# Ledger of designs, part 21: VHH binders against Probable sulfurtransferase

Target 1, 337 residues: Probable sulfurtransferase, of Methanocaldococcus jannaschii (q57909)
Amino acid sequence: MVEINLRELKKYANPFFLTIRKDKILVNNKRMARLSRTKMDKIEEEFGIPVIYSKTYEYVSTKVGRFINKHKIIAPRDIVIVGLSGGKDSLLLLHLLEVYRRKYGIKLIAVTVDVNIGGIRPWKEDTEGVKLIKHHCEMLNVPHIILKNDLDVVELSEILTKHSKGMEFSPCFSCSVIKRHLLGKLAKEIAENENIPYEKVKLAYGHNLDDNSDTILANIFKGERLKFMRPLTRFKYNEVDYQSFKIPLEECIIIRPMLPILERDIIKALEECGIEYYKDKDMCPYSRDRGDSVRRRCHEILEKLEEEIPNIREMVVSSALKTVEYYSKNPYGEDNL
Short names: E, the ipSAE of ESMFold2; O, the ipSAE of OpenDDE; V2, 0.75 times the mean of E and O plus 0.25 times the DockQ between their complexes.

## First folded at step 7 (VHH; framework vhh_gefurulimab)

Design g2 (from f7 with A33V T58Y; at its last look DockQ between E and O 0.90; V2 from the best seeds 0.78)
Fold by ESMFold2, look of step 7:
Structure g2 (fold): chain B 337 residues (1-337), chain A 121 residues (1-121)
Amino acid sequence: as target 1 above (337 residues)
Amino acid sequence: EVQLVESGGGLVKPGGSLRLSCAASGFTLDYYVAAWFRQAPGKEREFVSAISLTGKTYYADSVKGRFTISRDNAKNSLYLQMNSLRAEDTAVYYCAAGPIYRESWTEYDYWGQGTLVTVSS
C-alpha cells in the first residue's frame, strides 16, 4: 500500500474535496475537486488505488459541508475528538471530517470507550468491532485511543433507580454518563496540554436526522418540552451522584455535523463506498433499551409516514425549530405585528 | 507497513553534537504527537522530547536547553538536535508517534527500531 503524496495528487484534483484513505479515495464533490473520468484514471494509475465516486456520498458530503458552514460547527485548527462505536453513523462522520484536516487544518482523534455492561464489554480491545475500528483509523491516518472504565453501568443505574422517587434508570443512562465523563476529561486534558482554549477542542457525535426527528416526536407524545439536538452545544460542568461517589462531567463542546442527514443515506453512502461497519444491532446487550418505548414507536411511525411523505422527518424538525424561533422573537403574543 | 526509521546515531565526544532524524512512512506524522525516547542498558525507556498536535515542544529536565526537537511535515520527518552531549546521554534513541502528548512510553503506538548514540572520551 502506497502513501499518497499530496503534491502529486494536486496535479489532478483539489484534495479539499476528496476523502483520502490508504486503500481508496472517495469523491466528496466531483465538480469542486475538478475531477473528470480521465483524471480519476490517472490518479488510479499513479497511486495504485481506486477512486470511488458515489452520488450518495457526494450528496451527504455536500449537505454536511453546508451545515458546518451555516452553523460555524468547525473552525480552523480545531481539535476534534470523534467517538467511534464501529456503527454506521460514527464511521461515516469520521470519513466526512477527514477532508477538514486539509481544508481547515483540524486535528482528528478517534476514541472508543470500553464500557462494562453487566460484565460484558462490547468494545474490549481485541473484539471484532474494535479491530474494524482500528482498521478504518489506520486507513484514514487517524490516531485512535481506547478509554476504559470498569464501573458496571448496570449496577450504577440500579443505584440511581433505588435512590430515586420512582424513576427508573436504564443501564444506557449510566453508559452515557461514563462516555461523557471520559470524553470530557480527555478534551480538558488535551486543551490544557496544548495550552489552547477549551472551545478549540470539540467532541463530534454522529447524530442524524432520524435521531433528531424521533426525539422531537417522542417529546410531543410524552407531553414534554421539545428538546432539540443542536449543531453545536456547550455543556456546563455537572456531576452525577451515585451516593458513595460522584462522576464529574467536564464542561465541553459537542458538535453534530450529520444532523441533516437521513439514516438511509448514511447506510447507502457507506455501502456504495465499500466502507464496512458493524451491523450488529445488539452491540450492547441492553440495545433493546435504546430510548423508551414511546421513542421506538415514534421511529416506526415516522418510517411509515416516509412512504407517503418522503421529507416528513425534515418537516418535523423544521416545524419545531421555526415555532421556537417565532415565539422567541414574539414572546408577548403580538402575532399581528 | 507503517515505519519509523531513525538515523544519525553514532560515537561522539563529550560536549559534541549529533542530529537524529526519524523518517515516517505509511502514515502522516503531522497527524500525531511525535516524540523521542531513549533507553540506556539496564534502564527503563525514558522520555526525552515531544512535539504536540499543535506544535508545542516538551523536554525532559535532563535535556532541556541542550536538545531541540523539530518536525518537517514536507519530509514527513522528526528531528532531534543534541548539543553539549554528556556520557549520561549514551542510549538507544527511539522515535515514536501517538495520539496525544504523554511522557509514558506505553502511551505511544508507533515506534522505530532505534539508533545508538554513544558519548565517550
Scores: ipSAE 0.707, ipTM 0.880, lowest interface PAE 1.4, mean pLDDT 89
Fold by OpenDDE, look of step 7:
Structure g2 (fold): chain B 337 residues (1-337), chain A 121 residues (1-121)
Amino acid sequence: as target 1 above (337 residues)
Amino acid sequence: EVQLVESGGGLVKPGGSLRLSCAASGFTLDYYVAAWFRQAPGKEREFVSAISLTGKTYYADSVKGRFTISRDNAKNSLYLQMNSLRAEDTAVYYCAAGPIYRESWTEYDYWGQGTLVTVSS
C-alpha cells in the first residue's frame, strides 16, 4: 500500500477535513473538504483507494471538532497519546484525532496496555485483537506502543476490597489504575526526553456520552458525590495503596474529545466507514455486561428511557453540570422557590 | 510496504567527511522518531543519533560535535552528516524509526538494511 501524497491530494480536497489512511480516505466534512462526487472519483482513480463518505462520521467529526474547540482541549504541537484498546470508542477517537496532525501539527501516538485480567490477556501481542489494532495503526501511519503489566487486576481488586470499610472495588477500577499508571509514566518520560512541559503531552481517552451519563447515575444510586467526566482534567500526582505496595500515578492531563457522542453513533460511524473494531468487551470477563451491577443497571435504565425521552443522556449530564455550578456559587442561602 | 533505505556509505580517510541518507517509503517519517545506529564487527549495535517528535536532536557522546542529524519531511528522508571521522567510526550504519526517543535499538519499529562506513588510512 502506497502512502498518500498530501501535495497531490491537496489538488482535489482540503486534507484538514479528511481522515487519511493507506487503504481509504474518510470524509470528516464534505463541504469544508471541498469535495464533490467528481472530485471523490478523481481521488479514487489517482490514488487507487476508496473515498468513504458517512453522514454519521461527518456528524460525529463535526460535533467532536466543536467540542475540542469549545473547551480548548487540544493545542498546536501537542503530543497526544491515545489509549487504544481497539474497541469502538478508542478506535474512533484515533481516527478523529488524525486530522489534527494537519490542523494543529500534533504528534499522535497510540498506546495499548496489555492488562492481566485474572490470567486473561486480551491485549497480548499475538492475539487477533492486537493484530487488528496494529493494522489500523499501520493504515493510519500512527506509531503504536504496547505496554505490558503482569499485575492481576482481579487480585488487586480483592486487595482493595478486603482493606476497605465496606466498599467493593471492581477489577475495572484496578484496570483503570494500571492503565493510568503506565500511560502517565510514558507521558512523563516523553515530556522529560523532549524537554517540554508535561501539559504538552496529553492522554486521550475514548469516554463517550453513555459512559458519562452512566457514571453520573451510578454515583447517585450509590449515594455518592456526583461524579462526571470533564473534557480536560489535570491530575496531580497520587498513589494507589495496595498494602504491600503502592502504584504511583504521575501528574498528567487527560482529554476526552468524544464526551458528547452517543455510543450508538460511534458504532454507526465505524460501521458506515467499514472500520472493523476489536470487541474487547467480549474478551473481558468484567465488561459492562458482566461487571459492576449498578453501572450496568444504570446503562439499561437510561437506554430504555432513551426510547421515550430523546436526549435523556444529555439531560443527565446537563443536570449534573448545572447542579455543580449552582451550589458552588450558592452552597447556602436563598432560592427563588 | 514499509521500507528504509540507507545510502552514502563508503571508504574515507581519517578526518574525512561523509553524508548518509535514509529514504523512507510506505510511511511518513515525520510521524516517528528517526534515528541512526551503528554496528561494528564483533560489537553490539549502538546508538548514534536521533531526531525526536519535536525536532530535538540527540547524540552519542562519541559523536557529539562531529555528527549532525537532520530530516527533510518533503523528501521523507533522514540524514547524517559525519565530519572528522575516526577509525572507531567504522561500522554498518542503520536508519531506524520508532514511536518515541530511545537509545535501545530494540525499541524502534522500522530498520534499514544498513550502509557500510569504513574509516581507514
Scores: ipSAE 0.780, ipTM 0.903, lowest interface PAE 0.6, mean pLDDT 93
ESMFold2 (binder alone), look of step 7: mean pLDDT 86; pTM 0.875

Design g3 (from f7 with A33T T58Y; at its last look DockQ between E and O 0.93; V2 from the best seeds 0.83)
Fold by ESMFold2, look of step 7:
Structure g3 (fold): chain B 337 residues (1-337), chain A 121 residues (1-121)
Amino acid sequence: as target 1 above (337 residues)
Amino acid sequence: EVQLVESGGGLVKPGGSLRLSCAASGFTLDYYTAAWFRQAPGKEREFVSAISLTGKTYYADSVKGRFTISRDNAKNSLYLQMNSLRAEDTAVYYCAAGPIYRESWTEYDYWGQGTLVTVSS
């Protein structure tokens, strides 16, 4: 397969609005890319690959682009690490960020964590899921690293549960700890080796609008503190105590460019663009489908409400963020006219 | 599909110079860390030099000051200028690409077939 020559491509279209793969080109914004039917035909003839226009991919690309700009999620020449599980969210995220190599001069690195879950390794290098991940990374020209961890996350969570006063920890908790540990260590290593501030190495997560709104509403109905996901979060150094040892979580910058995107639009964009993915539950027996029952009920409630109020999930998230900002500025309850 | 092709090896006398080239095809070299490794007969591949994601250069202690790595993004190519060559530099030189700077050869994904450099009188 012939790699796309950007100088030659620029004769037909603005590549700041094209996701470029070896096997196809995806259109992030047809108008801004300056594409026409004739130009798409010429690109296909010259490079021998299809140009795919999906209205849904264009919609999500444009919305993510505005979100990145609004919240200053990505800065020029950042190094961005994308965690890939082979699932829909992370694969779409990787495709959406690919254009930022041209727009902002960023560097992309894809990472898969090979986790031990009860002796099963869904992300072991020879699995079909990892082969799919490697294929997408090759098509996108994105370097890919597999980070291996041998500690059994089922056993780790049993340790936490045994030494807690009635608090139960699923294997998913320890899986997230292992992933943050390994990704955070990698980010620190990269910053040191490149001699750049740690703030320039960012961990990109594929959390979506459903994830965030479900979490917020579930915490409200449980009477708990609001837990929500922000577009960019600085996490300070922390540790998780497994009794005989501790797992350090390095200080890191986490970004979530897809927070404004509905899960159904993620799926639709991937399918319309012909991008194959694996569901998390098919690779992991403790996937996201095993969340708490209140959160799942909130998901169902919000799905129903969306039929009448299509932006309800966005309003839930927006209200939480605005409220935190307001009271951070007015700690003593002073109100403005 | 992905290819790295080295050239420029040959026979030189001690104190001489060679310039190695590595042409990348099927991927964009600028998106990767690029490196040179070398392997003498019967030995493991050893790190020679790398150029990182942001263009920072690294050198093994044994070649520091004598070798210079560079990358030409317009030609999608990596180079190694080797000066003041010594008999101990005799090896097959390999071009490699990987995600980040590492000195272990096992951490690089893409490899060329190698070009022989012989330094002898």
Scores: ipSAE 0.730, ipTM 0.890, lowest interface PAE 1.2, mean pLDDT 88
Fold by OpenDDE, look of step 7:
Order: structure tokens, then C-alpha cells, then sequence
Structure g3 (fold): chain B 337 residues (1-337), chain A 121 residues (1-121)
């Protein structure tokens, strides 16, 4: 496969609005890319690869772009580490961030964490899933790192549960801890080696609108403090105590560019673009369908309500944000009614 | 197909200079950390120099002040200017590309076939 020469491509289109793969070009914004059908055909002829236009991909790309700009979650020359599980969310995220290599001059790195889930290794290097991940990284010309950890997240979850005062910890929590630990460590290493501020090395997670709304509702149902995901979060150094040992979590910045995007649009975008993704949820025994019952139920409830109430998930998120804003300013006192 | 091709090796006298080139194809070198390694007969492959994602340059202590790494993104190429060459610099020199700066050669993804540099009187 021949690498696309950007100089040549610029004759036909603005590459700032194209996702460039070795095997195809995806259109992020047709108008801004200055593409016509004729130009698309010329590109296909010259480079020997298809130019794919998807309305959904364009929609998602535009929305994510606005979101990134609004919240300033990516800066020029940032090093962006994408947590890449190969699933639909992380894979779409990787594609959407590719354009920023040109727009902002970012460096993009894809990182897969090989997590031990009760002896199951869905991201072991020789698995079909990881092969697919590697393929996409190759096609996108993105460096790929696999980080391995042998700690069993199921066992870790049991430890936490056993020593908690009535709280049950899911393996998913421990999984998130392991991922955060390894990615944070890597980010720190990069920052130190390159002698750049840690803020310049950002971890990008593929959390979406469904994830956020589910989380909000789940915490409400649990009687816990409202929790929602933020576009950019600065994490301080912390440790997770597993009694016999502690897992350090380095300070880091996590960004979530796809927070406003519905899962259904993610799937549709990938399908329309012909991007095969790893069904990691099928491989994880503690996936949403099999994991936390409260979160699962919340997802189902919101999914059902979404049929009747358009934008119900956005309303959930909006309500949470407005609530926090209101009470932060007015913890006590007067209301209008 | 991803390929790195080294050139510029040869026989040189002590105190002499050589410039090695590495031409990348099938991928964009600028998106990777690029590095030079060398392997002398009977020895392990050792780190020589790297240019990272941010453009920061790294050198082994043994070559600091003598060698200079550079890249040309337009040519998708990596270079190593070697000055004041010594007998101990004799080795096969390999071009490599990887995700981030590392001193271990096993942490790089792509490798060339190498070019022989012989420093002898």
C-alpha cells in the first residue's frame, strides 16, 4: 500500500477535513474539504483508494470538532495517547483524532492494555482482536503500544469488596484502575523523557453520551453523589489500596472528545465507513450486558425512554451539569419557588 | 509494505567521517520516533541515537559530540552524521522506528537491514 502524499492530495482537497488511511480516505467535512464528486473521483484515480463519504461520520466529526474547540481539550503539539481497546468507541476516537495531526500538529499514539480478566486475555497480542487493532493502526499510520499487566482484575475486585464496608466492586472498576495506572505511567515517562510538562501528554478516552448518562443515572439509583464525565479532567496523584499492595496512579490529563456522541451514531458512522471494529464487549465476561446490574438497567431504561423522548440522554447530562452549577453557587438559601 | 533502507556505510580511517542515510517507505517517519542502533561482531545491539516525536535528540555517551542525528520529513528519511570515527565505532548500523524514545532495540517496530561501517587504519 502506497502512502498518500499530502502535497499531492492538497491539489484536490483540504486534508484538515479528511481522515487519511492507507486503504481509504474518510471525509470529515465535505464542504470544508472542498470536495466534489469529480474531485473525489480524481483522488480515487490518482491514489488508487476509495474516498468514503458518510453523513453520519461527517455529523459526528463536526460535533466532536466543535466540542474539542469549545472546551479546548486539545492544544497544538500535544501528545495524545488514545486508549485503544479496538471497540467501536476507541476506534472511532482514533479516526477522529487523526485529522488533528495536521490541524494542530499533535502526536498520536495508540495504546492497548492487555488486561487479565479472570485468566481471559482479550487483548493478548496473538488474538484476532489485537490483530485487527494493529491493522487499523497500520492503516492510519499511528504508532501502537501494547501494555501488559498480569494482575487479575477479578481478584482485585474481590479484594476491594472484601475490605469494603458493604460496597461491591466490579471487575470493571479494577480494570479501569489498571488501565489508568499503565497509561498514566506511560504518559509520565513520555513527559519526563521529552522534558515537557505532563499537561502536554493527554490520555484520550472513548467515553460517549450513553456512558455519561448511564453513569449519572446509576449514581442516582445508588444514592451516591452525582458523577459525570468531563471533557477534560486533571487527575492528581493517587493510590488504590489492595491491602497487600497499592497501585499508583500518576497525575495525568484525561480528555473525552466523544462525550456528546450517541453510541448509535458511533456504530452507524463506523458501519457507513466500512470500519470493522473489535467486539470487545463480547469477549469481556463483565461487559455492560454481563456486568454491573444497576448500570445495565440504567442503560436499558434510558434506551427505552429514548424511543419516546428524543434527546433524553442529553437532558440527563444537562440536568446534572445545571444542578452542580446551581448548588455550587447556592448551597443554602433562597429559591424562586 | 513498510521498509527502512540504510545506506552510506563503508570503510573509513580513524578520525574520518561518514553520513548514513535511512529511507523510509510505506509509513510516515515523522509520526514515529526514529533511531539508530549498531551491532558489532559478537556484541549486543546497542543504542546510538534517536530523534523523538517532539524532535528531541538523544545520544549514547560513546557518540556524544561526534554524531548528529537528523531527519527530513519531505524525503521521509533519517540521517546520522558521524564524525571523528573510532575503531570501536565499527559495526552494522541499523535504522529503526518506534512509538516513543527507548534505549532498548526491542521496543522499536520497524528495522532496516543495516549498513556496515568499518573504521580501520
Amino acid sequence: as target 1 above (337 residues)
Amino acid sequence: EVQLVESGGGLVKPGGSLRLSCAASGFTLDYYTAAWFRQAPGKEREFVSAISLTGKTYYADSVKGRFTISRDNAKNSLYLQMNSLRAEDTAVYYCAAGPIYRESWTEYDYWGQGTLVTVSS
Scores: ipSAE 0.871, ipTM 0.944, lowest interface PAE 0.5, mean pLDDT 93
ESMFold2 (binder alone), look of step 7: mean pLDDT 86; pTM 0.872

Design g4 (from f7 with A33V T58Y Y101T; at its last look DockQ between E and O 0.87; V2 from the best seeds 0.73)
Fold by ESMFold2, look of step 7:
Structure g4 (fold): chain B 337 residues (1-337), chain A 121 residues (1-121)
Amino acid sequence: as target 1 above (337 residues)
Amino acid sequence: EVQLVESGGGLVKPGGSLRLSCAASGFTLDYYVAAWFRQAPGKEREFVSAISLTGKTYYADSVKGRFTISRDNAKNSLYLQMNSLRAEDTAVYYCAAGPITRESWTEYDYWGQGTLVTVSS
């Protein structure tokens, strides 16, 4: 493989709109990259690798780019940590963020958390899933680190469930606690080592539009407070009490650049670009299908409704956000029709 | 595919200077933390210097003030200017790249083959 010289690439295209891998170049926006078929051919000839144009990848790239700009999700020279499980969401997110090395001068670090799930370690270093992750990181020139934790998240969630008043905690909850703990510690270490504010080190999650709309609808059907995912969330220091010890959750910034993106478009973009990934079911025994049945049913309901109302998932999210914003400004105000 | 190649080692008298170079190929060095380590015979690898993700420079106490790390992104290369060399600086010097700035050599993924620096009268 040939390392791509950006100075030479600029003769043919604007690299602010190209995702660059050692084995291929993906087109984020053909017009903004100033590409033509002739220029794509010249790039392929000079660098010896294909230039892949996918309309779906372009659509997703453009929509994510607008979302990042609208919500100021990423600032120039941020350090962005991407959690990789080998699944579709995180792998696409990594590819979409690679271009921001050039657009905003960001630094990217990929992290896999090797979690103990009832004695099973799906992300242990020598697994096929981690080998796939390392391959993609090598192709994208992204440093990759594995953070290991030995605490059994099944046992941890049993502790929480036994000591609650009727609340059940799945292993997925304790898995998220361990991930936030380890990623938050890493983010703090990096901010200290680089002598920069903690706000400049961001944890990027691959949550998508399906995730957000499913969560909102599920909370409505449970009669619970509306919870929705934000493009950028500032988390204060917190602790999770496991009775005999506490797990600290460091203050951190979480970003979700793919919130406006449908799951089916994520899958289609990866497949059209020839990017291999692992399904969540194949990696984690406690995936969505083995957990919260209300959320699973909401997913199916919204999937069916999309056939009739293509933007239904966007409408669910938009309505929740608009309502919160309105009433936070006008708790006793008058409604104008 | 991925390579780090050191050069510039040799024999030098105490108080002298050497400049080590490390050429990276098969990856973009600027996307990584880049570091120098050294290993004297019979000893473990020890941290010498690093350039962090944002370009901050770090030095082991034993070399601070005498060694200067630098990077040339156009040449995809890392350098170590070593001044006021002492006998205890005698070692094989290794170029390394990794995801974060740490002094433990086990945290670095890419390594060169090393270049010998000998400081003797």
Scores: ipSAE 0.708, ipTM 0.882, lowest interface PAE 1.4, mean pLDDT 89
Fold by OpenDDE, look of step 7:
Structure g4 (fold): chain B 337 residues (1-337), chain A 121 residues (1-121)
Amino acid sequence: as target 1 above (337 residues)
Amino acid sequence: EVQLVESGGGLVKPGGSLRLSCAASGFTLDYYVAAWFRQAPGKEREFVSAISLTGKTYYADSVKGRFTISRDNAKNSLYLQMNSLRAEDTAVYYCAAGPITRESWTEYDYWGQGTLVTVSS
């Protein structure tokens, strides 16, 4: 498959509003792309690949674009590292960010972390899942890196649990630590090698609205302080203590462009676009079904409530944000009612 | 199909100059780090030069001040200007592309077939 000639494509459409693959073109915004059915047909004829229009993909793309602009989480010429697990979230994120290579001149790098989960390696290079990931990166012309770590996240979680005062740590937490460690290290290395501020190298995570609302509710149920994910988070240097050793976490910036997007819309967008994703949840023994029990229950509760209240997850997030804002201004008993 | 094609190699006398070219097809080189490696007979492949995502250039100590790497995004091409060539520069020169700047050849994903440079009196 031959790469699409951008100069030729510009004759028919605005590429700032197209996701360009070697095997297909996805329409991010039909109007802004200046596309008509006739033009789409011409593109298909000239380049020999389909132009895919999905209402859901357009909806998600538009919403994410507004979100990125509103919070200014991506700047021109940023280096953006996408944590790419191959799952639905990270894969859609990668596709949505592709347009910014043209819009903002960013450099986009996909990074997969090969994590050891009790001896299981779902992201081992020779697995079918990773082959699929590589294929998508190739089709998108996005550089792809696989980072390996041999530390067993199950063992790590046991260490943390053993030395905690009654707290149980899931392997998912340790998994997140390992990913953060490796991605942060890579980001730092890139920043240093390029002699650019670390703020110019951003880690992009595929957290979505479901994830955020689940997290909020889970912390409430655990009696912990209210926690929610932010569009852009600046992390300071830190270390995670595993008793016999510590894992360093370098300072970094994490961005979450899909925070306002429902999981159902992510799935629908990918399906409508014919983008096959890695079902990593099937391969990870500690996926949602077997992970943090409280978070799982929260997800189920909110999913059930969505049947009656379609925007319940947005309401949960809104409530959290408003709460933090209110009490930051009113820390003590000063209220109108 | 992804392809890198080197050209410009040949026979040159010590002190002479050559300009190598690498044409990329099937992918946009600008999205990648681009590099030159060389392999002499009986030796391991060694790093020569790289140009990073931001255009920063890197050189092996053995070629610093003599070689210049550059890229043309419009032509989807990589170049290596080699001046003051020495006998020890004799090797097959390879063009490579990868996600990040590395001196290790194992870190690059795409490779050309190479072009032979012979420096001899």
Scores: ipSAE 0.652, ipTM 0.863, lowest interface PAE 0.9, mean pLDDT 92
ESMFold2 (binder alone), look of step 7: mean pLDDT 84; pTM 0.852

Design g5 (from f7 with G55D T58Y; at its last look DockQ between E and O 0.90; V2 from the best seeds 0.83)
Fold by ESMFold2, look of step 7:
Structure g5 (fold): chain B 337 residues (1-337), chain A 121 residues (1-121)
Amino acid sequence: as target 1 above (337 residues)
Amino acid sequence: EVQLVESGGGLVKPGGSLRLSCAASGFTLDYYAAAWFRQAPGKEREFVSAISLTDKTYYADSVKGRFTISRDNAKNSLYLQMNSLRAEDTAVYYCAAGPIYRESWTEYDYWGQGTLVTVSS
């Protein structure tokens, strides 16, 4: 396999605005990369790989870049761990962050958690899904780790349900606990081994605008506390009690650079760039598409509303954020006499 | 094609020095942790030294103060400077790369074919 020589590439373009794979180059911002059709042709001739310009990939790249800057999501020389499931969100996120190796000197590590779900292991190393993940990591020059867990998340959630008064826990809850446990433990190990503050090792999640808006609406319909996803969240140490044992959740920094991005734009960007991915239902038996839930109904409601109000998902998230900020500053309200 | 190629091995007298080189091709070494392992005849592969993702260095107790690991990212290469060599250092030395620093050889993804170092009178 042929590596891209960055010194030679710089003769034609600014690589701070190119996602570089061994098999293709993706254009994050054509103007800032100083690309023209002529220069793209010269790059293709010299390196023997295509230069792919997708208007949607450029749009997503620039929007994520502004979002990272606005919320200080990534700092120079951070170590960023990207959880990869083989799905659209995590794979696009990996591609969008690759450029930050050059921009910010970050280190990227891709991690797949091999979870036991009722005896099914969708992310076992020899699966086609993990082979796809390893292929993308190889093309992007990103180291990849598989973290294995043998505890069956279906059984774990049954334990929680049995010992709760009327509360049912889905396998997805225990799956998230296991993932956060293993990723948090890895992040702590890296910070200690590199002798850097834990804040410099960040867990990157591919949550998108649909995810966040669906979550907000679902919590409203369930009468729950208004929970939403933040661009950067500092989690304190915690434990989940499974009766006979506890699963520790190490303190960690979670980042969500794709929160402002619509799911349809993620899909379109990947397809225009020729990046293969797996649907959630193809990998996980408990995906959103496999069950009826309040979240699925909320997703459908917002999908229909988007036809009439194109920015409705953005407005849902914006309203939640503004409301929390307002009441945190004005807990008793203000009245004019 | 992803490759790690070691060089610089040979015969040296006790107390002497050697510098091992490991050239990486087909991937960018700067993005990985890198390590040297060695295997003496009849022994298991053992950890010698590593350079972490952010260039922190690690050494087995048996080589601390005598060996120095380094890398040159412009040359995409890893090095091991071995000083004050002892007969016990006789082994095939392997270059390895992986996602993070580990002392277990099973945690590294890419391996060279090895270079023989013989320390003998």
Scores: ipSAE 0.725, ipTM 0.884, lowest interface PAE 1.2, mean pLDDT 89
Fold by OpenDDE, look of step 7:
Structure g5 (fold): chain B 337 residues (1-337), chain A 121 residues (1-121)
Amino acid sequence: as target 1 above (337 residues)
Amino acid sequence: EVQLVESGGGLVKPGGSLRLSCAASGFTLDYYAAAWFRQAPGKEREFVSAISLTDKTYYADSVKGRFTISRDNAKNSLYLQMNSLRAEDTAVYYCAAGPIYRESWTEYDYWGQGTLVTVSS
């Protein structure tokens, strides 16, 4: 497989609107890329790889691009660390961010966390899943790091639950803590090594619209404060207390470029582009489908409602955002009705 | 196939100069941190110099002021200019590429076969 020469590619198309792999080129925006069928054929002939056009991928790419610009979540020359589980969300995220290496001159790094889940290691280096992840990183020419942690997230969740007054902590929470810990540590290391502000090193998570709407509804069902994910979140230093030890969480910035994207469109985009993804959810016994009953139920409810109300998930998110905005300005204000 | 190929090694007298080259293929060097390591006979591989993701340069204390690392993105190549060479600089020099800058050679993903530099009177 031959590396695509950008200088040569520029003769036919604008690479700012192409996702470039060693084995194929994906079209982010056909019009902006200045592509025609004839030009696509020429590219295929010259480079010996297919040019793949997917309407869904273009749609998602455009929406994500607008989202990134609107919220200014990526800046020129940022170092972007993608949490890469190999699943559909993280994998699509990696592909969509690839163009920003050219657009904004970012450095892109893919990082997989090898998490211990009750003795199960879905992201162990020798697994088929990780092989697939490595393959995609190779094809995209993206550096890949695997971070290993031996702490069992199931045990961690039990510790938290035992010492909580009536709160149950799922292994998913501990998993998120471990990931945050390791990725934050890496981000700090990079910032220090490069002698740049920590704000220039961003963690990119593949959370999508389904995730966000599910989270909102789940918190409502639990009687908890409304929680939703934001395009960009600045986290301060914190520690998670596991009684006998604490896990430090370094200050970091997390970005979520795919928050407005439906899971179904993510799947469709990957399928249309012929991108195989790791079924990581099948490997985790505490995945949405298998673990948290409230979250699962929320997902099912919204999925069913979506059949009748196509934009129900967007409405859920919009409602939450509007609510927070309204009450922040008017905690004891007057209503019209 | 990912490959790093070093060249430019040879015999040089003390006080002399050499320029090492490393040609990368199968990947884009600019997307990685790159480094030079060296291994003398009977010694462990040691860090010599690196260029980070943001093109910051790093040098071992033993080579500071004498060696200069650089890369050419258009040529997908890494270079090491070695001036004022000393007998203790005698070693096999390796080019490496990794995700981020680190001083440990085990933290790099790609390695060349090495090029021998001999400094002798």
Scores: ipSAE 0.873, ipTM 0.945, lowest interface PAE 0.5, mean pLDDT 93
ESMFold2 (binder alone), look of step 7: mean pLDDT 86; pTM 0.867

